# VH-VL binders against NAD kinase (nadK), part 20

Target 1, 268 residues: NAD kinase (nadK), of Syntrophomonas wolfei subsp. wolfei (q0aze0)
Amino acid sequence: MKIILVNNRFKENTEKKAQEIAGQLSALNVEVIIDNGLDEPYAGTVDFIMVLGGDGTMLRAARRYGQRAIPVLGVNMGTVGFLSNIEINELAEYLPLILREEYSLEARMMLEVAVFQQQSLLTRVFCLNELLLRSNSPRMLSFALEISGQKLEPYRGDGLIVSTTTGSTAYSLSAGGPIADPQLDAFIVTPVASHIINKRPLVVSPEREISLHLLEEREAIIGIDGQIKMDFGAENRVLIKRAPHPLLMVNLKAKPFFTSIDRSLQRQ

## First folded at step 1 (VH-VL)

Design o32 (from o3 with heavy chain D101H R102P Y103R S104Y W107S G109L; framework fv_oberotatug)
Fold by OpenDDE, second read of step 3:
Structure o32 (fold): chain C 268 residues (1-268), chain A 124 residues (1-124), chain B 107 residues (1-107)
Amino acid sequence: as target 1 above (268 residues)
Amino acid sequence: EVQLVESGGGLVKPGGSLRLSCAASGFTFSNAWMSWVRQAPGKGLEWVGRIKSKTDGGTTDYAAPVQGRFTISRDDSKNTLYLQMNSLKTEDTAVYYCTTHPRYSGSYLAFDIWGQGTLVTVSS
Amino acid sequence: DVQMTQSPSSLSASVGDRVTITCRASQSISRYLSWYQQRPGKAPNLLIYAASNLQSGVPSRFSGSGSGTDFTLTISTLQPEDFATYYCQQSYSIPWTFGQGTKVEIK
């Protein structure tokens, strides 16, 4: 068995723990690769991914490895989040199950985000939570939203979020989006401070495609999962689709999503 | 392991044809946009052309010097990129590299993965 | 087409030196500029993308700066393995174009 441990090199506690766990796994004849984000994603075949840390680390792991059909386990290290399945102090208990592959998988839809400069692709990214288009100035943006070729009325506001159902409890929620069952596949399109009063979020079929572009010369940015940032101008277009592969999240411990929502939200 | 391996290079006469192949491994090839870049002996790098993923239409773009003579194609089932070169000229003599672009965390289009290259020599 | 002009075409330096290479675009390309290193007989390697982003695995002694038309690649402390040819490349518009290259040689 080969396992990738994903942590954040800038969080010393996660690095130390990754090394400790690596030692433990090695003692059990498990091959371990530590990914702290310094190097490119490990390109070899692996059987399992453990994410040590919070939601941010999981999002990074998802972008790096999500397109591969590899089970991904979130191991929380004392942070508030929605993407971890077990706590770090529970890992020892569940390790035998992991090694025996006695776990269930939950498929989570990811976004495929493509950014263009006219007819040229600038970047393509898969992400677990959301794509954000927002103004890079105190001024509102004017931008066009197209869904499966259907042109909506121009949007005016600070920005727009296109989120997965997984991402519904992230920035989309803060922007007034609905909480979605993570077992659903759907896009959630949430306006950010729209000039139209009561502009409602859209729940869109994952079979559709979403396109965004600016209708004026403004400075804007594209944000992906709150971690990737890039400039976005009038000559740019963004196309959002369902990623061809879902993230396979490991479910070792049943977590009642809706029961936990109230508790999690109260902590925020 | 992520890698690109070019093949098919060799000696050909002016006016002749040659087909290069690039075998990809270690990543989801079908999602990748691919390019060819060439380098004449002792000269700089020159972009030859690109092919988009099937999901993005699978369309191609070419540099002016090769437009109408070269054709880029792909077989996703074989994880292979091709460069069909027709009506070859002496100035087409170069090492030909296949390349791909950032797919995970890249913000801007760049050539992040390169093959070892294959030499094409066009000479009478 | 966007023309990319590097300067200098070649330079001589010693290990430990600070090396600076510039690249100028014939028109604004925002930050759609990448830098590559090519050692003799080898394929190019990506160093910098988006003008200033260090590619994963590349030593921190490499850095890029600039936007619009003028860009700079800097090697803070030249190492033996850094003697190579460097290229800038714009990805703003088709056709994608490279600079003519800068050869960094041993003094």
Scores: ipSAE 0.000, ipTM 0.471, lowest interface PAE 14.4, mean pLDDT 91
Fold by ESMFold2-Fast, scan of step 1:
Structure o32 (fold): chain C 268 residues (1-268), chain A 124 residues (1-124), chain B 107 residues (1-107)
Amino acid sequence: as target 1 above (268 residues)
Amino acid sequence: EVQLVESGGGLVKPGGSLRLSCAASGFTFSNAWMSWVRQAPGKGLEWVGRIKSKTDGGTTDYAAPVQGRFTISRDDSKNTLYLQMNSLKTEDTAVYYCTTHPRYSGSYLAFDIWGQGTLVTVSS
Amino acid sequence: DVQMTQSPSSLSASVGDRVTITCRASQSISRYLSWYQQRPGKAPNLLIYAASNLQSGVPSRFSGSGSGTDFTLTISTLQPEDFATYYCQQSYSIPWTFGQGTKVEIK
């Protein structure tokens, strides 16, 4: 069995803990590849991915490995999050189940984001939460939204979020989007501070294609999962589709989504 | 709401075959791991085998007494679990229960929901 | 295989009694232990999972404890519907194995 162990080397004590866990797994005849985020993703075949950290580390793991159809387990190392399933101090208890594949998998849709300059593809990235288009200055944007060939009336405002259901509780929620069951596959299209009366969040089929481009020369950016930032100008176009493969998340214990989100909202 | 209903039990001679069915309703069957558990008359419970969901690999596991003779399968389009029993022996006489494992629990392998059982009698 | 030894094989009790049933594993099974109740002529019902977690809908008079090799099921105040056979089961390693059962009878 070969496992990728994903950690964030910049977080205190995580490198030491990753080495400790790698030693424990090697003693059980498991081959371990450590990914601390600095090098290119491991290109070989692997059986399992263990992510040590919070939701941010899971988002990076999903972008690096999420399209490979490999089981991914989130192991929390402190602050509770929404994308981890077990705590680090529970790992020894659950390790026999991991090695015997005695776990269930939960499929989480991902976005495929393709950025073009005119007709030329500049980049293609995948993400678990959302694509954000926003102004990089105090000036509002004028931009066009097209959903599966249907051209909507122009948008005027600070921007737009195209989110997965997993991302419904991230930036989309802060911008006024709905809370969605992560088991549901859908795009959530949430305006950011729209000046146009009656521009509402949209929930659309994941089979739709969404395209965005600027109608005026403005300084804008595209953000991916709050971690990647790209310049976006009037000559650019972005195309958003459902990614070919979902992220396969490992469940070893119950973590009820609705009671968890309800509890977190009471803290606001 | 959640219900499992077994059928297909009956009398069969040693060396014969039977196919048991378990009809599931009230939950998403395609996501569930399913098992067969049997109970000989006046005796205790004995695990027969299990099948995982297709998402979790669709693999099967069997207890030693039935390995090579029994086959567990599922038809997610019909919400039905099957147990194909071949080369039946008198020791296979039992009430056969189908049961499901709760996903996302800390004891993932506990048998949460049970059917009413179907009696299989192997005798001449 | 992990062998599960359950004791006693039967006991007689009255309504209102405190009842304890024990289960011993032939090797350490951590907390991978479940308890089931079977009423005469009925299918088994899950009572306790992961040694000490009460299944949804099960009355609070049922509790489980233990880890490793030694486990206990307790019924704090026996009710008429509790006269049944109780089974422990390990889910630590395949094949999964049950105890031989404890029959709780009217005294």
Scores: ipSAE 0.160, ipTM 0.607, lowest interface PAE 5.2, mean pLDDT 88
ESMFold2-Fast, scan of step 2: ipSAE 0.127; ipTM 0.619

Design o33 (from o3 with heavy chain D101V R102S S104K S105G G106Y W107S A110Y I113Y; framework fv_oberotatug)
Fold by ESMFold2-Fast, scan of step 1:
Structure o33 (fold): chain C 268 residues (1-268), chain A 124 residues (1-124), chain B 107 residues (1-107)
Amino acid sequence: as target 1 above (268 residues)
Amino acid sequence: EVQLVESGGGLVKPGGSLRLSCAASGFTFSNAWMSWVRQAPGKGLEWVGRIKSKTDGGTTDYAAPVQGRFTISRDDSKNTLYLQMNSLKTEDTAVYYCTTVSYKGYSYGYFDYWGQGTLVTVSS
Amino acid sequence: DVQMTQSPSSLSASVGDRVTITCRASQSISRYLSWYQQRPGKAPNLLIYAASNLQSGVPSRFSGSGSGTDFTLTISTLQPEDFATYYCQQSYSIPWTFGQGTKVEIK
């Protein structure tokens, strides 16, 4: 069995723990690859991915490996998050189930983001939470939103978020979007500081294609999962659709989504 | 409310085949792992095999006595579990139970709901 | 394969008695053990899962304990409906295996 351990290179304690766990797995005849973000994603066949850290580390793992239909387990390292399933202190107890493949999988939809310059594809990326289109200056954007070929009235404002249901608790929530059950597959389209105050978040079928382009030349950017940033101008178009494969998240332990989000929103 | 109803049992000659069905209701069948457990007349329980949900890979595992002869399958559109039994032996004579399998949290691999069972008799 | 051995194979008891049934695994199975009750002519019913957790709807007179290789099912005050055969089952390793059963009979 071959397992990738994904960790955060900027947290020394996490790196040391990854090495320790790799040693434990190797002692059980498990081949281990450590991905700390410095190298290209591992290209070989792999049976399981274990993410050591918080939600940010899981988002990176999802972009790097999420389309490969490999089980991904989030292991919490002491921070609160939505994408981890077990605590690091529980790993030894659950390891026999992992090695015997005795766990359930929860499919989480991902976005496929294709950015074009005129008619030429510039890049294609996948993400778990959201794509953000936003102004890179104090000027508001004027942009067109199309949903499966249906052209909506122009948007004016600071931007727009296209989110998965998993991403509903990330930036979309901060921009006024709804909290969505991650068991549902849907796109959530949330305006950012719209000049037209009756522009509401939309919840649409994940089978729809969403297209965005600027109606005026402005300095804008596209952000992906809060981790990738790229320039977006009037000659660019972005096409967002359901990714071919969902992220397969490992469930070893019941995690009550609604009570978790409720507690997270109760600021002390 | 959870109900499992087995059918398809009966008398068959050695070397013959039978297909058992288990109709499930009262829960989301497509998310459930399922199992077959048998019991020879007057004897104890013996695990036959299990099948994972399609979301979890739909893979099957079998006990050694039935490996290569029995096949477990499922039809999620019909909420039905199947056991295809080939090359039947007199030792396969038993009541066959359809069960759900729970594997969540600290509650690993137990049979929480059982059907009434269907009798398979293999004799000349 | 993990072998499960129950003790005793049968016992005679009276209503009101405390009954103890043991189950031994041939290797450590952590807490991956369940207990089932089978009344004559009926399908088995889950009593205890994960060694010590009482299934919903099961009377509190039933309790389970143990970890590793040695496990115990206890019925604190035997009732008429408890005359049945009891089975332990491990789910630590495939193939899943049952004990041979313990028959609790009227004295």
Scores: ipSAE 0.006, ipTM 0.560, lowest interface PAE 9.2, mean pLDDT 88
Fold by OpenDDE, second read of step 3:
Structure o33 (fold): chain C 268 residues (1-268), chain A 124 residues (1-124), chain B 107 residues (1-107)
Amino acid sequence: as target 1 above (268 residues)
Amino acid sequence: EVQLVESGGGLVKPGGSLRLSCAASGFTFSNAWMSWVRQAPGKGLEWVGRIKSKTDGGTTDYAAPVQGRFTISRDDSKNTLYLQMNSLKTEDTAVYYCTTVSYKGYSYGYFDYWGQGTLVTVSS
Amino acid sequence: DVQMTQSPSSLSASVGDRVTITCRASQSISRYLSWYQQRPGKAPNLLIYAASNLQSGVPSRFSGSGSGTDFTLTISTLQPEDFATYYCQQSYSIPWTFGQGTKVEIK
């Protein structure tokens, strides 16, 4: 068995723990690769990914490895979040199950985000939470939203979020989006400070395609999962689709999502 | 006992339309994901499309060859799955099976129960 | 799209033989792999799901193994009723796809 340990190099405690766990796994004749974000994603075949840390680390892991059919386990290390399945102190208990591959998988839809300059593809990214288009100035944006060829009325506001249901409890929630069942596949399109009072979020079928472009010569940015940032101008277009691959999240321990929402949200 | 019974197959001209039905019984249909799988004469199995349960969004996915031409729908009140086939082509000739889809546990998207199939022949 | 390739396309065997069929995915599909049996003139039946789980009611002589890209269906002791066509199917990504099938014939 080969396992990738994903941690955050900027969090000393996660690095130390990754080394410790790596030692333990090696003693069990498990091949271990540590990914602290310093190097390029490991390109070789692996059987399992353990994410040590919080939601941010999981999001990075998802972007780096989510397009590969690899089980991903979130191991929380004292942070508040929605993407961890077990706590670090529970790892020893569940390790035998992991090694025997006795776990369930939960498929989570990801976004495929393609950014274009005119007709040329600049970049394509898969992400677990959301795509954000926002102004890079104190001024509102004017931008066009198209859903499966249907052109909506121009949006004016600070920006727009296109989120997965997984991402519904992330930035979309802060912007007034609905909380979605993570087992549901859907896009959530949430306006950010729309000029239209009470502009409602849209819940969109994952079969549809969402496109965005600016209607004015103004500087904006694209944000992905709060970690990737790129400039976005009038010459650019962004296309959002359902990723062809879900993230395979390991489910070792049942988590009562709905009963835990209040507690989790109160901490945010 | 789970039962799936397809109907509606027959002979149709190219460019024509046909609607298949699948009557389900023996399980809570409204909670089930469903799919259509077809098999051309003497050929292998080909996934046509799926429809999720209403509680799971009720969304559909289709194979590329039928995208835009076929529509999967369901009437939970009648425990019936449908396949609306428009703009039919000769290559659509096949036995069409309705299936349940399992979507929990270790894996998603395997077909645990199948109907007997209904033959659709597209010929000029 | 994920391409599923079965090997062999056909084989001849006798009752009592051990039969092995392989299925290879063009990319990793984890354990999102199922095996089906189809007898002539009949609908397919699920044999194995999640690569190695035996469907309820299926004889224990059937087994599945593998993960990632390479999978195997094994019939430990072939029975008369096992002469059929077998298909693998991936459900990791849309569109779901089947292998081309393996016909197990009487020697």
Scores: ipSAE 0.015, ipTM 0.487, lowest interface PAE 8.4, mean pLDDT 91

Design o34 (framework fv_oberotatug)
Fold by ESMFold2-Fast, scan of step 1:
Structure o34 (fold): chain C 268 residues (1-268), chain A 125 residues (1-125), chain B 107 residues (1-107)
Amino acid sequence: as target 1 above (268 residues)
Amino acid sequence: EVQLVESGGGLVKPGGSLRLSCAASGFTFSNAWMSWVRQAPGKGLEWVGRIKSKTDGGTTDYAAPVQGRFTISRDDSKNTLYLQMNSLKTEDTAVYYCTTGLRYFDSLPYGMDVWGQGTLVTVSS
Amino acid sequence: DVQMTQSPSSLSASVGDRVTITCRASQSISRYLSWYQQRPGKAPNLLIYAASNLQSGVPSRFSGSGSGTDFTLTISTLQPEDFATYYCQQSYSIPWTFGQGTKVEIK
């Protein structure tokens, strides 16, 4: 068995813990590849991905490896999050189940984001939570939203979020979007500080293609999962669709989504 | 246009304290990882420390020479970065630069893509 | 800490020359190396990140290469504005560390 350990060396003790776990796995004849985010993604075939850290580390792992249809387990280290399944202190108890492949998988949709300059593809990225279009200055944006060829009336405001259902509890929630069951596949389109009174969040089929471009020259950025930042100008266009493969998340113990989010909201 | 403007430098006696400020504009400050870098007169660049965005934990890291004496903080509502310098030594004499890290493929900073003009701190009696 | 060593410490060149500056890390830093330019009396500016990626707005005569421990910055056709001090910097591990600098002077 070959396992990728995804960690973030900038998080407290994660590199030391990753080395400890790698040693334990190697002693059990498991080949371990450590991905601390400082190199290109591992290009070889692997059987399992173990993510050591919080939600941010899981988002990075999903972008790097989520399209490979490989089981991904989130192991929480410190900060409580929504994307981890077990705590680091529980890993030793669950390791035999992982090695025997005795777990269930939950599929989570991902976005495919393609950024163009005029008609040339600049980049393509995958993400688990959302794409954010936002102003990078005090000035409002004026932009066009198109859903499967249907042109909506122009938007004016600070930006727009196109989110997965997993991302419904991330930035989309902060902007007034609905909380969605992550087992449902849908795009959630949430305006950010819209100056048009009737612009509401939209929930649309994941089979739709969503296109965004600026109607006026403004300083704007595209944000991916709150981690990647790209400049976005009037000559740019972004196309968003459902990614070809969902992220396959490992469930070793029950983590009821609705009671977890309810508890989180009460802690505000 | 993305800009960083440092202020608060000056002359201070050994053992004294000084607070530097860095005003950010032209980008979403709250998403940025911010660093301080210094340069002693006629010498090379030395990294002082950094502060992560709140979404990445808001934690700080310091170079050994300043650990325990300097504190980096931020006020996202004012788009301002701070460096509180305590127990200043003559070796702390330098131009202090405010910088922001580049983000690309993932969330980890790569290098420092924007620099301020610098503010001079002189520690002497 | 990762130690960064530049070679040469200074060099003299003429406009139109090809200039190469080398940077060596005390341990492998993968591709987490940036190059900066500092003109006299000015703040540094980023030229290259990820060892070989050109920063937006930087002229194409600048290029970087290398991985692991050995890195180079090349200026293919030196211009008058390129007489400056150049620094390499690793972002592989905390604390981030710079090379000592390479001063490019007029011959």
Scores: ipSAE 0.006, ipTM 0.441, lowest interface PAE 9.4, mean pLDDT 86

Design o35 (from o3 with heavy chain D101A R102P Y103K S104Y G106S W107S Y108P G109Y A110Y I113Y; framework fv_oberotatug)
Fold by ESMFold2-Fast, scan of step 1:
Structure o35 (fold): chain C 268 residues (1-268), chain A 124 residues (1-124), chain B 107 residues (1-107)
Amino acid sequence: as target 1 above (268 residues)
Amino acid sequence: EVQLVESGGGLVKPGGSLRLSCAASGFTFSNAWMSWVRQAPGKGLEWVGRIKSKTDGGTTDYAAPVQGRFTISRDDSKNTLYLQMNSLKTEDTAVYYCTTAPKYSSSPYYFDYWGQGTLVTVSS
Amino acid sequence: DVQMTQSPSSLSASVGDRVTITCRASQSISRYLSWYQQRPGKAPNLLIYAASNLQSGVPSRFSGSGSGTDFTLTISTLQPEDFATYYCQQSYSIPWTFGQGTKVEIK
């Protein structure tokens, strides 16, 4: 068995803990690859991915490995979040189940984001939470949104979020989007500080294609999961589709989504 | 030990073509992400482009000055990287370096190994 | 494109000196920065990756620091073999870009 251990080099104490866990797994005859985020994703075949950290580390792991249909387990290192399943101090208890492959999987949809310049593909990236189009200056954006070839009336404002259902509790929520059951597959399209009062969040089929482009030259950026940032101009176009494979999240213990989000919102 | 040996450089007229080769040894070439970096005489370093391993999609990326004119390819059976240069301009005059990144390194988060370089002179 | 600017473009130093070279990015690149050394007539060699990590085999007198837009390479106790040109490189976004170089010359 080969396991990738994903950690964040820049988070306190995670490197030491990653080394400790790698030693424990090696003692059980498991081959361990450590991915601390600085190097390119491991190119070989692996059986399991263990993510040590908070939601941010899981988002990075999903972008790097989410399309490979490999089980991914989130192990919380003390940061409150929604994407981890067990705490670090519970890992020893659950290791035998991991090694025997005795766990359930929850499929979480991902976005496929393709950015073009004219007719040339500049980049293709996958993400778990959302794509954000936003102004990078005090000036509002004017932009076009098309859903499956249907051209909507132009948008004017600070930007737009195209989110997965997993991302419904991330930036989309902060921008006024709905809370969605992550077991549903849907795109959530949430305007950011729209100048047009009638622009509402949209919930659309994950089979739809969503495209965005600027109607006026502005300083804008495309943000992916709050971690990747790239410049976006009037010569650019972005196409968003459902990714070919969902992220396969490991469930070793029940984590009730609705009670967790309800308590989070009450604590505010 | 890791070795990268470039060849194929020389004198060519503007509008001409050249193909550079880089023979790799001492590492598993098929797993490596490879790049070309050039340096004009007396000037600094300029990234030309890269090619990912086949397991990572085998895709290529290029710097704007060479996009559409240069093509990077690889032959894993020969452990060789290629740079096909077409429509050469005087501004393409440079030493061209073959580079690799470690197996788990994002190419080009850093260029771990470099060849000795091969000089391309574009002059009428 | 992310533009990388080094300072100074050249400096004169003596063996035993502490040398500091700076590199500034036109936008935040987090810690996705590497430093290279190029001796006259030779290919570049990697010194530092991810802003502060010393490459295996590189002497401990080399160190890197910084994040975001401002980065420094420090050579404590300069040695004769350190007279070379030094380059920073960002790997945050394509195209990958290098600074213009800093030449460290004998005084």
Scores: ipSAE 0.000, ipTM 0.377, lowest interface PAE 18.9, mean pLDDT 86

Design o36 (from o3 with heavy chain D101S Y103T S104I S105F W107S Y108V G109T A110H I113Y; framework fv_oberotatug)
Fold by ESMFold2-Fast, scan of step 1:
Structure o36 (fold): chain C 268 residues (1-268), chain A 124 residues (1-124), chain B 107 residues (1-107)
Amino acid sequence: as target 1 above (268 residues)
Amino acid sequence: EVQLVESGGGLVKPGGSLRLSCAASGFTFSNAWMSWVRQAPGKGLEWVGRIKSKTDGGTTDYAAPVQGRFTISRDDSKNTLYLQMNSLKTEDTAVYYCTTSRTIFGSVTHFDYWGQGTLVTVSS
Amino acid sequence: DVQMTQSPSSLSASVGDRVTITCRASQSISRYLSWYQQRPGKAPNLLIYAASNLQSGVPSRFSGSGSGTDFTLTISTLQPEDFATYYCQQSYSIPWTFGQGTKVEIK
């Protein structure tokens, strides 16, 4: 069995814990590849991905490996997040189940984001939560939104979020978007501080293609999962589609989404 | 107008210490990721390290040759970037440039503004 | 570390010439590549980012292309101010690494 351990090298304690776990797995005759974000993703065949850290580390793992149809387990190493399934102190208890492949998988849709300069592809990235288009100055943006070739009336405001259902509780929520069942596949399109009356969040089929471009020269940024930020100008266009493969999240322990989010919203 | 001005360079003996400063103006310094890049006389460019904005974690990264000897820090109230250089070696002799990144979270980064550089000479 | 290799290491050209500089990465870096110009005695200046995006204020005679491991910087009509050293830089993986430089000299 070959496992990738994904950790955050910028957290010294996380790196030391990853080395400990790698040693324990090697003692059980498991081959371990450590991915701390420095190098390109491991290209070889692997059976399982274990993410050691918070939601941010899981988002990075999803971008790097989410399209390979490999089981991905989130192991929390701090306060409980939304994308982890077990705590680090529970890992020893669940390791036998992992090694015997005795777990269920939950499919989470991902976005495929393609950024163009005029007609040339600049980059293609995958993400689990959302793409954020936002102004990088005090000036509001004027931009065009197209859904499967249908051109909507222009948007004017601070930006727009195109989110997965998994991302419904991240930036989209803060901008007034709905909370969505992460088991549903849908795009959630949420305007950020719109100055146009009646611009509402939209819930659209994941089979749709979403296109964005600026209508005026402005300083803007495209953000991916809150981790990648790219300059976006009038010569740029972004195309968003459902990614070819969902992220396969390992479910070893019941984590009821609705009671968890309800508690989070009511906490003081 | 974006301006980066390095200072603090000079002659120092091997094993010595030196602190470089970079005064920034013309942009929102607190939002910027900052890096140090050096260039040995007659040689190419070499990345030394970076520091992220506070909102992006404020973490630092270093190239292997300087790890454990150099420390990057920032003072957002003064719009100033620092490079503390300890246990200096002759191989550290270079012009040190202060530079900004255009992309904040650093997954796609480039150095869009550069200072004029400050010369550090390490010799006996 | 990702190694960046430039070709040629130096070239001689005349004003009005078309100049092409190549940069090769030791592994795929997608489009995470920038080009810099350094005039003698001056700090580097960003020319191109994300493989083909022209930096604001940079003359249109400069263009970049490529993806993966092979990248090209082209100067369509060399001007006197273009005699300089050019560097490619990858931003795919830390540590950030530069090519060794290509010096464009007057013929």
Scores: ipSAE 0.000, ipTM 0.398, lowest interface PAE 18.5, mean pLDDT 85

